# Designs tried in a protein design chat: VH-VL binders against q9nrl2r1430to1533. Part 190

Target 1, 104 residues: q9nrl2r1430to1533
Amino acid sequence: GGVHELSAFEQLVVELVRHDDSWPFLKLVSKIQVPDYYDIIKKPIALNIIREKVNKCEYKLASEFIDDIELMFSNCFEYNPRNTSEAKAGTRLQAFFHIQAQKL
Short names: E, the ipSAE of ESMFold2; O, the ipSAE of OpenDDE; V2, 0.75 times the mean of E and O plus 0.25 times the DockQ between their complexes.

## First folded at step 11 (VH-VL; framework fv_nezutatug)

Design y4 (at its last look DockQ between E and O 0.81; V2 from the best seeds 0.00; counts 0 for: pae E 8.0 > 2)
Fold by OpenDDE, look of step 11:
Structure y4 (fold): chain C 104 residues (1-104), chain A 122 residues (1-122), chain B 107 residues (1-107)
Amino acid sequence: as target 1 above (104 residues)
Amino acid sequence: QVQLQESGPGLVKPSQTLSLTCTVSGGSIDSGYSWHWIRQHPGKGLEWIGSIRYSGRTDYNPSLKSLVTISADTSKNQFSLKLSSVTAADTAVYYCARSPYRSDWHAYMDVWGQGTTVTVSS
Amino acid sequence: DIQMTQSPSSVSASVGDRVTITCKASQSISSYVAWYQQKPGKAPEPLIYSASYLYSGVPSRFSGSGSGTDFTLTISSLQPEDFATYYCQQANSFPLTFGQGTKLEIK
């Protein structure tokens, strides 16, 4: 790929990745470690995938980008009970995202 | 910009089934959101009816559960409400709404339809 | 079910006034509360989620606070467009429930 200027989407993804609560979301869930994950989650997504889509300019609208981010969080909340570390991290990261997304 | 629009008959006879559809534009219904139906009786407050998650799972208000069915059609980007055996008490403005959170917690409605009035009368 | 008791049912105020609306949950719901504004003939519009976070585009004169069972919506300086009915909602557990509403009227 070519050199791209840091867009608002790219910047937000960087901020999300650098956040302390990003660890559940950096890569796709391992099927080996979580055998039933993909029986429940039909549209898996992670920050590395979203970053690639941003780099490839696949998002034409901010709403498309936001939808993928929300899907990422929704997958987390769909699979993980409220009291899990993953769900708690997701809750905090999503709150951060919602604040940052207001700038889009 | 995502928008929701309710549609269906504005008049239903008692004992019949109320059927409404919410059409979503500017976004996909399988993009990780929860999709809700809420109603408001004339001059009254808001009552949550139920919801369908992007995964297809449904949640219903226990007070209406036996009478309510919510479904989704991804090919049309719509989700629907069916309320059977209606009475005059089901006369209300019906809203569809979206939530970016899981439905059983953090279920905040961030986008609403304009609402559609349904009157139950013989 | 979790009951949300909203107060007052109605309040009269003038432009520039500070207005506070309260919502009490029948049990602890952490911070899982939203606030909505509804004008006559219109759908509710979201103001606040998670008790204290403003939705994008909501004026900063709106604020939310509280945790556990007691929650408040505050308008620091009332504007003409703020006269409406306000609702709280708990998002802690099913079924989702709303407060009875507070009608904010011009004095």
Scores: ipSAE 0.315, ipTM 0.826, lowest interface PAE 1.6, mean pLDDT 92
Fold by ESMFold2, look of step 11:
Structure y4 (fold): chain C 104 residues (1-104), chain A 122 residues (1-122), chain B 107 residues (1-107)
Amino acid sequence: as target 1 above (104 residues)
Amino acid sequence: QVQLQESGPGLVKPSQTLSLTCTVSGGSIDSGYSWHWIRQHPGKGLEWIGSIRYSGRTDYNPSLKSLVTISADTSKNQFSLKLSSVTAADTAVYYCARSPYRSDWHAYMDVWGQGTTVTVSS
Amino acid sequence: DIQMTQSPSSVSASVGDRVTITCKASQSISSYVAWYQQKPGKAPEPLIYSASYLYSGVPSRFSGSGSGTDFTLTISSLQPEDFATYYCQQANSFPLTFGQGTKLEIK
């Protein structure tokens, strides 16, 4: 048996992906399904991209990782009005994230 | 970690324009955060002045809307406040702050600058 | 504008006491409240967001509660370093508004 070890960033991303409200954030938004998205959102990001950056050790500081997660929520709230399912899911997942981020 | 630092003149004459700059370090202002100006009057509480989103959208306190401009310079990682036609009532400690994106609601200030004292006096 | 009314305006308490500060909104704001601590000569520092969530590094003796119009910040066992002024802030709608503050004195 080899050593299995998860970084704090990886553990946090896994928790976010497993959360019921992660569905709007798992992958980048499709241009085909949402044609105007990339006209409005200047810095797209999603959980799969963040997870890849963690796996490649691209985050030097916890603040860099946290900023990407917060950008993900900010994009959701910029594009989606507060009454949409996406914005409500984002609100709940962001609250969960803030609790989990205390582990960093 | 993200740090915010206010800069600008400490003394401004009545009727002039107050101009302040907030420099962001350890992070980027074109991130997904909102960037705020808040002031604290002598012997009074805190007053929100306004904010700018990473998209460039601004929101201002209606009591100051015709007098206030907030702008950002992403190349310098700075955002600024201009408040025109100042009076003694504008004497305060001015703070810059950031919040997770929710300029339209849910704006909680998670990082504050150190504050800069501005006195409006003849 | 949504008025945030804090009470008491000041309180004097001993080390080890449980201290409760309340904040009342002029209309329902769900749970969209933050609390800040400001020590003399310093900028405000975040304590709590969304009524009850502690920021990282905030001592567990701080807690928040409430929904609708009535909100509470509690310090379960007052420490000497808790001498400060405390502010609530609503984040339901613009303009963002703060309570007038509660000055906590240790004695």
Scores: ipSAE 0.013, ipTM 0.696, lowest interface PAE 8.0, mean pLDDT 88
ESMFold2 (binder alone), look of step 11: mean pLDDT 91; pTM 0.947

Design y5 (at its last look DockQ between E and O 0.50; V2 from the best seeds 0.00; counts 0 for: pae E 5.7 > 2)
Fold by ESMFold2, look of step 11:
Structure y5 (fold): chain C 104 residues (1-104), chain A 122 residues (1-122), chain B 107 residues (1-107)
Amino acid sequence: as target 1 above (104 residues)
Amino acid sequence: QVQLQESGPGLVKPSQTLSLTCTVSGGSIDTGYSWHWIRQHPGKGLEWIGSIRYSGRTDYNPSLKSLVTISADTSKNQFSLKLSSVTAADTAVYYCARSPYRSDWHAYMDVWGQGTTVTVSS
Amino acid sequence: DIQMTQSPSSVSASVGDRVTITCKASQSISSYVAWYQQKPGKAPEPLIYSASYLYSGVPSRFSGSGSGTDFTLTISSLQPEDFATYYCQQANSFPLTFGQGTKLEIK
């Protein structure tokens, strides 16, 4: 992992944010709008937080970056049933992520 | 890289409880993944036993009834299988495996352990 | 439970050959299929997920296709390291189920 690996993380996060299905993942779920979310999801994460961690060089291994992205999707699927708009968006964005992550 | 390694006794007597442990290295079990047990019978195919999610929720193959318990120990970075009241039909190679979590569908095993052979014999 | 039936059970082929392995589900599973390669005495290794997407590091001679009930794994030009047993797996619903395997042998 060097400067090229960190630039690849930044590029991938930008592509995720730009994707039409990113809307459930841009920022942490609102406790006001979804009061029970944090009773169920104990390790919340979102794209804005991941992007900040990339900008601050907090990922020392590619696996740490990948684990945060996968945690983000796992939280979505844990909280949201299969037929919800959030779960469907998560499924499409995760598939896009897996394709783009092959470039890492 | 994440690696999984099974451990436990290779020989178990009928009616005893089979206990296996999967040790995770190169990553944390306390991540957004699901952790599975799968077995391969001699001369037969692969059979999914069950899984434990990062949240602690478990799902089991109905064919094993209530004989199966899967648990996790985050402090040891391990998850375990207990299969009670074993018979010769439980003789198999046992694998632990990981999948990205996707609820009750999309579970693809992206990392497998090496496997451990368990023989059930008097 | 969803049954996965592979065809053929065994394939005899030479290095450089094109090989096609088929997997049929007992009901529609969309594209929720994975393929694994298993060499003797070793654990299965992931090959393809979601019917057609290769894992990183899998050679491009491997490809997958299909949706619904019929799925295909293709090896475009066999290499010596490709002689193994191949399994499909459905991921549409629990319990997860595997095909019975297809053994690819050297001719």
Scores: ipSAE 0.072, ipTM 0.768, lowest interface PAE 5.7, mean pLDDT 89
Fold by OpenDDE, look of step 11:
Structure y5 (fold): chain C 104 residues (1-104), chain A 122 residues (1-122), chain B 107 residues (1-107)
Amino acid sequence: as target 1 above (104 residues)
Amino acid sequence: QVQLQESGPGLVKPSQTLSLTCTVSGGSIDTGYSWHWIRQHPGKGLEWIGSIRYSGRTDYNPSLKSLVTISADTSKNQFSLKLSSVTAADTAVYYCARSPYRSDWHAYMDVWGQGTTVTVSS
Amino acid sequence: DIQMTQSPSSVSASVGDRVTITCKASQSISSYVAWYQQKPGKAPEPLIYSASYLYSGVPSRFSGSGSGTDFTLTISSLQPEDFATYYCQQANSFPLTFGQGTKLEIK
């Protein structure tokens, strides 16, 4: 078989997932673990969902992809205070994303 | 490229309600940002009025809280300001602005509208 | 409320000059400071966020520094297009507040 290069979106998602600070973002927040999460966050999203959308070619523009990633971080910062591990991880991961996104 | 545009009456009588709308283009208001209203009285500095988060939660300047209502209409990609019982002190250029809702970027206004002048006069 | 006090209120300078504007917060605000440039009849434009980070497209002659209560905006070599009013803003807590502004005028 041939080696196929990942799209820029696919590659970026892979890099985000592999990042040490991706743990809050890999999957949707569990309602069992965080009962009030979905009372506050109305548009939940996670890297696995974004990856699926990429795989389905649902992003026609880079801005759409970026918007979902930013939403993901925004949800984290909306729910978690600045001094939480989640927020700190999100801050670092978002900084990484912003650097990588410049290549899109 | 996201753009913001203020609209509304440029003249309001005292004791009436000032109503402004900010129309957002090139991006959705439902994508993890905060949306702000800021005003500038003639010859004065900038005053933050309040904001609405993409989640719908609002934050108001306490000095104006009792008089201010900020709302959003995602279907129109707009957010609005209502300021009741206006006086001459409310004469100002009103700006809408956006800030990324991020731990390190939140409350930094990275995109501004052109501003709209509102004069309160009888 | 957190008060932001800018100094000076106005400054006259020439092209090529080094210009420094300071902002003092009434309480510690960490590095949650932004700087804006406003030209007459225009909306403010962002220059710096988080005290020291330049927005994309902002010339490198602009720089910001400070933490806690004392912050500084510096223009290393003033250009003709830099004559404007500058504002600091704290983003530490609500309500958001701005400095009173510094008008940078041509000498």
Scores: ipSAE 0.377, ipTM 0.838, lowest interface PAE 1.4, mean pLDDT 93
ESMFold2 (binder alone), look of step 11: mean pLDDT 91; pTM 0.948

Design y6 (at its last look DockQ between E and O 0.65; V2 from the best seeds 0.00; counts 0 for: pae E 8.0 > 2)
Fold by ESMFold2, look of step 11:
Structure y6 (fold): chain C 104 residues (1-104), chain A 122 residues (1-122), chain B 107 residues (1-107)
Amino acid sequence: as target 1 above (104 residues)
Amino acid sequence: QVQLQESGPGLVKPSQTLSLTCTVSGGSIDTGYSWHWIRQHPGKGLEWIGSIRYSGRTDYNPSLKSLVTISADTSKNQFSLKLSSVTAADTAVYYCARGPYRSDWHYYMDVWGQGTTVTVSS
Amino acid sequence: DIQMTQSPSSVSASVGDRVTITCKASQSISSYVAWYQQKPGKAPEPLIYSASYLYSGVPSRFSGSGSGTDFTLTISSLQPEDFATYYCQQANSFPLTFGQGTKLEIK
């Protein structure tokens, strides 16, 4: 970690948030609206939380940042059936993430 | 960064249970990945044995039916393979591997262990 | 089970050559293919996932393409360190299955 690496994490998170398919991932799933979610997903995470961790320099290695992003997608696919709008959005956003990660 | 290392006996007698452990370092097994066992038979290609997801769900190659068990111990950062009632056909190099969870069933192995040779003989 | 058939089984080529390896699936697998490089006595190393995406650190001379049943791995300018066996793998459905391998020999 240097200033260049932290700027790269910040830039990537901004690109993810701006993507049209980010809508299922912007913030944590509501326990009130989806009460069984937290019975199934034990390690919840969302883009707003990841962005806060980047801003607070909580990621010491690129692998830690990547692990949180991949956890976000894994939660989506574990909870949501394959043909749901959420799972399809997750598939497209994950593909976008991997393209952007190669460039940074 | 993340490293995987297989451990266990190199020789196993027929009818015994093969037990292997994969130790993960430089990362946690409880981080949203899938964890796989794959073997390579002498002079042959690769065969997927099964996997355990970060959620604890397992998936096994149907050809191994109820002979295979994969489990994880998050406190030791390890996952394990047990293969019961082994025969000479189970002689192979055994690899553990990590797959980023991409979607249901879309597992690619981005990190592999060094492999451990297991011979089944009388 | 989905059978993955690689061609050729072996290829000899010179440094600087363009090499193409083909993998054919027994049924449509969309783009759910990975490619691995395995050097003698070592574990497989990941090259490509989802038919065409390179893993970080993989040289840009490697590329992948295809969708449906027909997939290719291309090395645009062969280097001495590319001597290895290459495997394709389908990730469309369980059980995950691999091609039989293509051995690349450098003259």
Scores: ipSAE 0.012, ipTM 0.698, lowest interface PAE 8.0, mean pLDDT 88
Fold by OpenDDE, look of step 11:
Structure y6 (fold): chain C 104 residues (1-104), chain A 122 residues (1-122), chain B 107 residues (1-107)
Amino acid sequence: as target 1 above (104 residues)
Amino acid sequence: QVQLQESGPGLVKPSQTLSLTCTVSGGSIDTGYSWHWIRQHPGKGLEWIGSIRYSGRTDYNPSLKSLVTISADTSKNQFSLKLSSVTAADTAVYYCARGPYRSDWHYYMDVWGQGTTVTVSS
Amino acid sequence: DIQMTQSPSSVSASVGDRVTITCKASQSISSYVAWYQQKPGKAPEPLIYSASYLYSGVPSRFSGSGSGTDFTLTISSLQPEDFATYYCQQANSFPLTFGQGTKLEIK
């Protein structure tokens, strides 16, 4: 754990951000662009927030890190219908994450 | 290591309400998962009862919808099942389970409780 | 509702045997199928999700295949601990539904 886990989390976040399907997840959804988003999603999260938490060493367990990533995807699927570009991107990125997370 | 544990009365009289609670440990229910109730009648297969998403949305089996209520208490890290007007047909082992979101709203159950037996009898 | 018809209902086999269990959906469900193993007096344990992906810790002798309506769980070389009841489950739409199960018994 410790430094090794932190490094692993950092690396995984970098890989997620660099992925072609990360665009829906890079930052929090704009309330201006999506006025009803925060009426539906009560625990918003994005890769920039997760990265910040990693940098601040807020994740003590891999499970906590994984839970936030899964929350990020869950929010996407909760708000976006299956046929949307966001949902499709999320599906692909989540699959990528699940493969990479096996190393944690 | 997330663990789930069912609890509640093992015996319920006909026409009463069956109440069960699933206590989650090793992780918070207030995360991006779904939480399911499944039952298994003696010697039979598995029947999905319903689920509650982390957002509070519930989904129920239409065959039981009018009788089923699923709720969550984040302060206790628990979610519950209420089944009203029970009959002998509701005698079963009841399982709670966690459902990660894999490929959008396609629900699989990756962590199960050990199950609790509920007998409906006068 | 989507019905999952599992076959056979029971099968007898010996250690080392190749065992195949099938599940047929009443309509196309893409690859949204899971397989579970259940031993007597125990809760089901997940084996496979999305038709062909093994959960972590599941032995490589287990494999899943199929898409659309026809799905298969295969144990390449049966081990003593594999004797149990297996269930398929569709994850395509609500309500979630399971096959009726296949009891794998020792010959």
Scores: ipSAE 0.333, ipTM 0.833, lowest interface PAE 1.6, mean pLDDT 93
ESMFold2 (binder alone), look of step 11: mean pLDDT 91; pTM 0.945

Design y7 (at its last look DockQ between E and O 0.57; V2 from the best seeds 0.00; counts 0 for: pae E 5.5 > 2)
Fold by ESMFold2, look of step 11:
Structure y7 (fold): chain C 104 residues (1-104), chain A 122 residues (1-122), chain B 107 residues (1-107)
Amino acid sequence: as target 1 above (104 residues)
Amino acid sequence: QVQLQESGPGLVKPSQTLSLTCTVSGGSIDTGYSWHWIRQHPGKGLEWIGSIYYSGRTDYNPSLKSLVTISADTSKNQFSLKLSSVTAADTAVYYCARSPYRSDWHYYMDVWGQGTTVTVSS
Amino acid sequence: DIQMTQSPSSVSASVGDRVTITCKASQSISSYVAWYQQKPGKAPEPLIYSASYLYSGVPSRFSGSGSGTDFTLTISSLQPEDFATYYCQQANSFPLTFGQGTKLEIK
């Protein structure tokens, strides 16, 4: 991942964070507010963590960055039934991500 | 980049169990993706066999459901197909493939293996 | 099961031609269609997802359109490397199903 790729990752993360449907994904799910979440979701991740990894240049390949984003959506879909606000937001944000990721 | 490679016997006798393995490289199988088996019959179209998700859940083509098992071994970064009681109709090229995971089942295969030919014959 | 029917089964065309391949679903599938290119002896390769979105690295001469039951793949100016078999796939519901293929040959 060179400087040009890291700039593209940062731009994409910023676009995801600013999207109206980002609210379920900004930070890790609270164990206090959602006690069973970490019993079901074994690889938690969120946009703030992904953004920190981009800032620290921890992604060597674009595929590593994409995999973290896809895991984030998959966790949402595993935990939340399809008709919930969280799952609907996830579906819309994932569609937006797939369009933006074409530029990687 | 992620690559998928099928492996297994090219020749299987009728009534035996066909066993194939897909090895994933350049990425982890324990990610937010779905993993699929698809076959292509000689001179015919493609047929989806089934899927396994990163969570371990599976979906199978109803036409094969009683005969098919898909499993994953995350320690080996592999997922596998077993198809029991094969006949000549199961002769095909078998592909493994990947798609982003979705709760609404809209799967588009963004990476394919090279395919492995399986012949069912006495 | 949702049946996907491609037309035509075969196309004979010259380099530089505009080619259109049609795929019809037996039920409405919204925009949940993918298109693949397969060359002899090789695996299918992804071209388009969600009816109209090109994968990275796919030449811009490829385009897809449609919603509901009728979908098209268009190659605006045929190149020598485009001679292959093309498949549509519905992603609306299980079982996932594919069209029978359209073979694109040199005239």
Scores: ipSAE 0.086, ipTM 0.774, lowest interface PAE 5.5, mean pLDDT 90
Fold by OpenDDE, look of step 11:
Structure y7 (fold): chain C 104 residues (1-104), chain A 122 residues (1-122), chain B 107 residues (1-107)
Amino acid sequence: as target 1 above (104 residues)
Amino acid sequence: QVQLQESGPGLVKPSQTLSLTCTVSGGSIDTGYSWHWIRQHPGKGLEWIGSIYYSGRTDYNPSLKSLVTISADTSKNQFSLKLSSVTAADTAVYYCARSPYRSDWHYYMDVWGQGTTVTVSS
Amino acid sequence: DIQMTQSPSSVSASVGDRVTITCKASQSISSYVAWYQQKPGKAPEPLIYSASYLYSGVPSRFSGSGSGTDFTLTISSLQPEDFATYYCQQANSFPLTFGQGTKLEIK
């Protein structure tokens, strides 16, 4: 493919994915690995899904994009106690996101 | 831009039930976040009443738990507060608010309604 | 319940002044503190979250610091629109609790 300028949403997703604390969020949680996850989390989402939505131009407003990102973090904090590695990673990544989102 | 607005009767008689509704616009209440009720007595500070999550889970202030019910109507994009057996001590400005955090930590309210005054009087 | 004690309860200052407000928690709450600004007849507005992160749109003259039990909100150079009441809030444990407020008045 050719080189093109990334949109603000694309760039932010790239930065989130490249962040050291993105590992809990790269893909949807495996039902095999976490059997009760989808009994608790009713609207699962992950960075790969958000990236796909960005690529398909499904976000018409920045608020829609931000809502999906916040949903992703909310799911993490709902399922994981705050002393877990996942929650701690999420806390740091969300802080990073909140800083970056100010530029949107 | 997400906005919250409180609505309900501004006057409630003692022993009756206070009922308020928070209408959310510019965003959906079932897309994450947590949703809160906070009140402020005249000339005093802020008191957290309770919260509801997009999953329907609720948390209440223990001082009010037996009297408080918070519910959500996703079809109307609203969540509500019911406070039973009110007294003069429940006279306050009532705020609904949103938080981008969930669970029992990192709850800061990033968006607030303008508040609605409720007076308890016979 | 975790108690949040703000100091001072009121402070008079002039435009251009550096102002510091303190909030002390009754127990360690890590960095789970938010700060709000409230003007008369208005709802509180967020300033700081997680002790030190500036909320979007808030002027850079506002800053937050602290961890454990002692937290501070600082306005580096006070502007006319900054005269208001400020509240801290802990998000470490339920019930969520607020400080009693600090009224910042014009000298």
Scores: ipSAE 0.244, ipTM 0.808, lowest interface PAE 2.3, mean pLDDT 92
ESMFold2 (binder alone), look of step 11: mean pLDDT 91; pTM 0.944

